VHH binders against Putative methanesulfonate monooxygenase ferredoxin reductase subunit (msmD). Designs and how they scored, part 44

Target 1, 366 residues: Putative methanesulfonate monooxygenase ferredoxin reductase subunit (msmD), of Methylosulfonomonas methylovora (q9x406)
Amino acid sequence: MTSLARADDLAAAPLARENCAVSVETKSGVFGFDCAPGETLLYAGLRHGLTLPHECATGTCGTCRARVMTGEVDVAWEEAPGAARFKRDKGDVLLCQTRAVGDCVLRVPAEVAAKPARHQIPAYRTGLMENIRRLTGDVISFEVALSAPMDFDAGQFVVVEAPGLEGARAYSMVNFTRSADRIELVVKRKPSGGFGDWLFGATAEGAKVKVFGPLGRATFHADEHKNLLMIAGGSGIAGMMSILASAAEADHFRTRKGYLFFGVRTLADGFYLQEFAQRVVEAQGNLEVTLALSHEDPAGADHPDHPGVKLASGMVHEVAGRAMAGRYDDLIAYVAGPPPMVDGALRTLITQGGLSPSAIRYDKFG
Below, E stands for the ipSAE of ESMFold2; O stands for the ipSAE of OpenDDE; V2 stands for 0.75 times the mean of E and O plus 0.25 times the DockQ between their complexes.

## First folded at step 24 (VHH; framework vhh_7aqx_2)

Design ko1 (from s2 with W105S L106S; at its last look DockQ between E and O 0.01; V2 from the best seeds 0.00; counts 0 for: pae E 19.9 > 2, placed apart)
Fold by ESMFold2, look of step 24:
Structure ko1 (fold): chain B 366 residues (1-366), chain A 123 residues (1-123)
Amino acid sequence: as target 1 above (366 residues)
Amino acid sequence: QVQLQESGGGLVQAGGSLRLSCTTSGFDFSDYAMSWFRQAPGEEREFVGAISYSGGSTDYRDSVKGRFTISRDNAKNTFYLQMNSLKTEDTAVYYCAASYYDYKSSPRQYDYWGQGTQVTVSS
């Protein structure tokens, strides 16, 4: 579907645009791929099965840094936050914000592998916006009916581009199912958030969007047989919903423990609480869920309307640190949220919990 | 014009403490993981410890864990090593090194190096 849209664009143009040959020099070898006109270098490499470095894929984090060695490129977002500290006079670029103008060579200062063909190799899809629902005053859930089924691991995300809005936005899947025909996403409206504003409009239902994914390496796998710690702020809770769904499918909490900490400002800002309460009941005492309130002291230790959901006062990473003392045995941690929250959580997990960085999987997003 | 300058080395008795500083300029310090390496006479340069670009995680070689503490101050472009309970085996030239975003255990994988500062622990 996305390919048909590009083919129609090329057919309508006076002359079809040509693919560019891209070579990336990495710590593990040199790899080549074709980059289509208008395609970012990151997506071209990922869809060819290369494990290029990335976290947000949207220009914010800076993880997809590369250096142009030869050839010319087009940087789509010169002011991208992730490039603020780059040495542009040395040819530093964000792969996710850069397009090839002609054949080029880049250096990627990372280990990169070429993966075998798998269903989870990122691909372009189109989708139809459906089932848009307000969860709170500023949080919306929605579904995308995909043009082709997508396999993904719990914790992964997609990048969505809405009609008439510049830039792509990353959203973690809330659902989990194999060969998904639909994905469920959630967005929290931000003060200047164009996508959130568009979702509140009358034309979003039934609109066609562009989707690229699945993306992300902070994934849950039940066959690793670990106790789970999940720490989320904001829309970072979306990936934790997917993890809980995958864990439930595998009956993971029959023999392993889980701890979820969800940070919000006040009690009224919590969402998915009924779903969490149900998961706690299903886990028969092996899953604990805490709503951490950064701007409110709760009246009691339990949520008044959702028994089994605990309440605590404080920043989510500090609440988790206090609650998890002595409970880090055989544990893997998943952390998702704004960079300051993730950084605070990582510090707590390593210094207090003694976890190696390899036992912590995380997504930083703005 | 990248510069990494170690300071704070010297002679100390076994059981004593030293604090090393690494002052940096000419690169975007907050984008780099920072590491300490050391080299004794006749030995290969070895990893001592590292801190992530944000300061959110640290790692240490086993023989110094619990005795050495690494920290950074991104506002001052400065990276520190606090060494306590020093042993004669800690005698070496100590180097600070920078790697883009993630730290590595191999010295060959670092982008920038300091000149080194001598630490001598007497018995």
Scores: ipSAE 0.000, ipTM 0.117, lowest interface PAE 19.9, mean pLDDT 83
Fold by OpenDDE, look of step 24:
Structure ko1 (fold): chain B 366 residues (1-366), chain A 123 residues (1-123)
Amino acid sequence: as target 1 above (366 residues)
Amino acid sequence: QVQLQESGGGLVQAGGSLRLSCTTSGFDFSDYAMSWFRQAPGEEREFVGAISYSGGSTDYRDSVKGRFTISRDNAKNTFYLQMNSLKTEDTAVYYCAASYYDYKSSPRQYDYWGQGTQVTVSS
């Protein structure tokens, strides 16, 4: 009669009732900040101006790794993919998934500054969901009316928390404007439901959401005076739209070249085609836009309804590699999309294109 | 420190009126929907009513509709429950709660809770 040892329900450590003092030991020195109850260590540090390492800020990439040296913490998502290789017994955690239960000391193995040199300090805002519209069968666009204007750099994203949905989600801004009171975001609907399904529901319009940002380092700066290579897949096109808008505002394509490759499955899966056509015209021949079809062969070299948009067959990173042969000079590359696509693009750019990793800025959207 | 403090509770005769207040500190009050809950002895905590963060909308349980009114003063970080025509069945500990998203969410989704104030309605 083997007594099945009742797995002691490890009572989730109670959340802090008060702000916790956090000390972070970095390669650049020691920094301190307060963490509010329920707030993640990453967001707390970032809103205080620290340049803590991060990419997705949502538990998948692993970039915000830290080690808890002293103190008690609570991990909101124990099974986060970004933490899969962590040494948990040594106190390794994701900053974006960890909350302070008490005062704590952390070690972050990165260079950190007390204030961003160029980027805005992220902050919390409220938002109202507005103008939800379907772009394709599985892609939806929506606007968020912000409680306070937000300054951001093109290519940045925000984290959104919605009612009734667990977890934070990262979305790149599609638009670009200074002191934006509204941001446009894009979501690809997944079969498993979640945020995508919620957006299609009647309750999403007018819903209040929590917004944190701007975040991300894959940003465009006209003062760098570089040609632009943009490779996007699916919803990864969002950040590229923002970059194009910013570039247009700066009249960047007057003197520089732009190349945009947008990967979709079929011609019918394409979106923002009118916008692409407009940007091509505005750039007066210095911007090339190619829609790459991975599951369909185009009938012609140009989009039938949008002559300024080129068509090509193949995976987007392959199409880009072929088209960009010999054209990698004075270039910054932006890559955004599913992880396999991003990885393929990075390999192409580095091995075939000879680009330095420092010339490639990327976001992985899973 | 986040604080929600209920006040105004006490003993009142049936048919009487009472006004509860919930004073808040430590968070941006204007961003939160506010709700009242109550719990009678031996009963589960139940929703009484709520007001949106802007004050533009309210909701009430059916048994208190027409008798109870919720309002808020964002300048004072306080919201209220005016209880009229009180009944013995209204006897309970009344709790205030704050939600960042929506007041129609389950109690588990509320961000902050008060400690409660006793309301006793005598026959």
Scores: ipSAE 0.005, ipTM 0.241, lowest interface PAE 11.4, mean pLDDT 89
ESMFold2 (binder alone), look of step 24: mean pLDDT 87; pTM 0.884

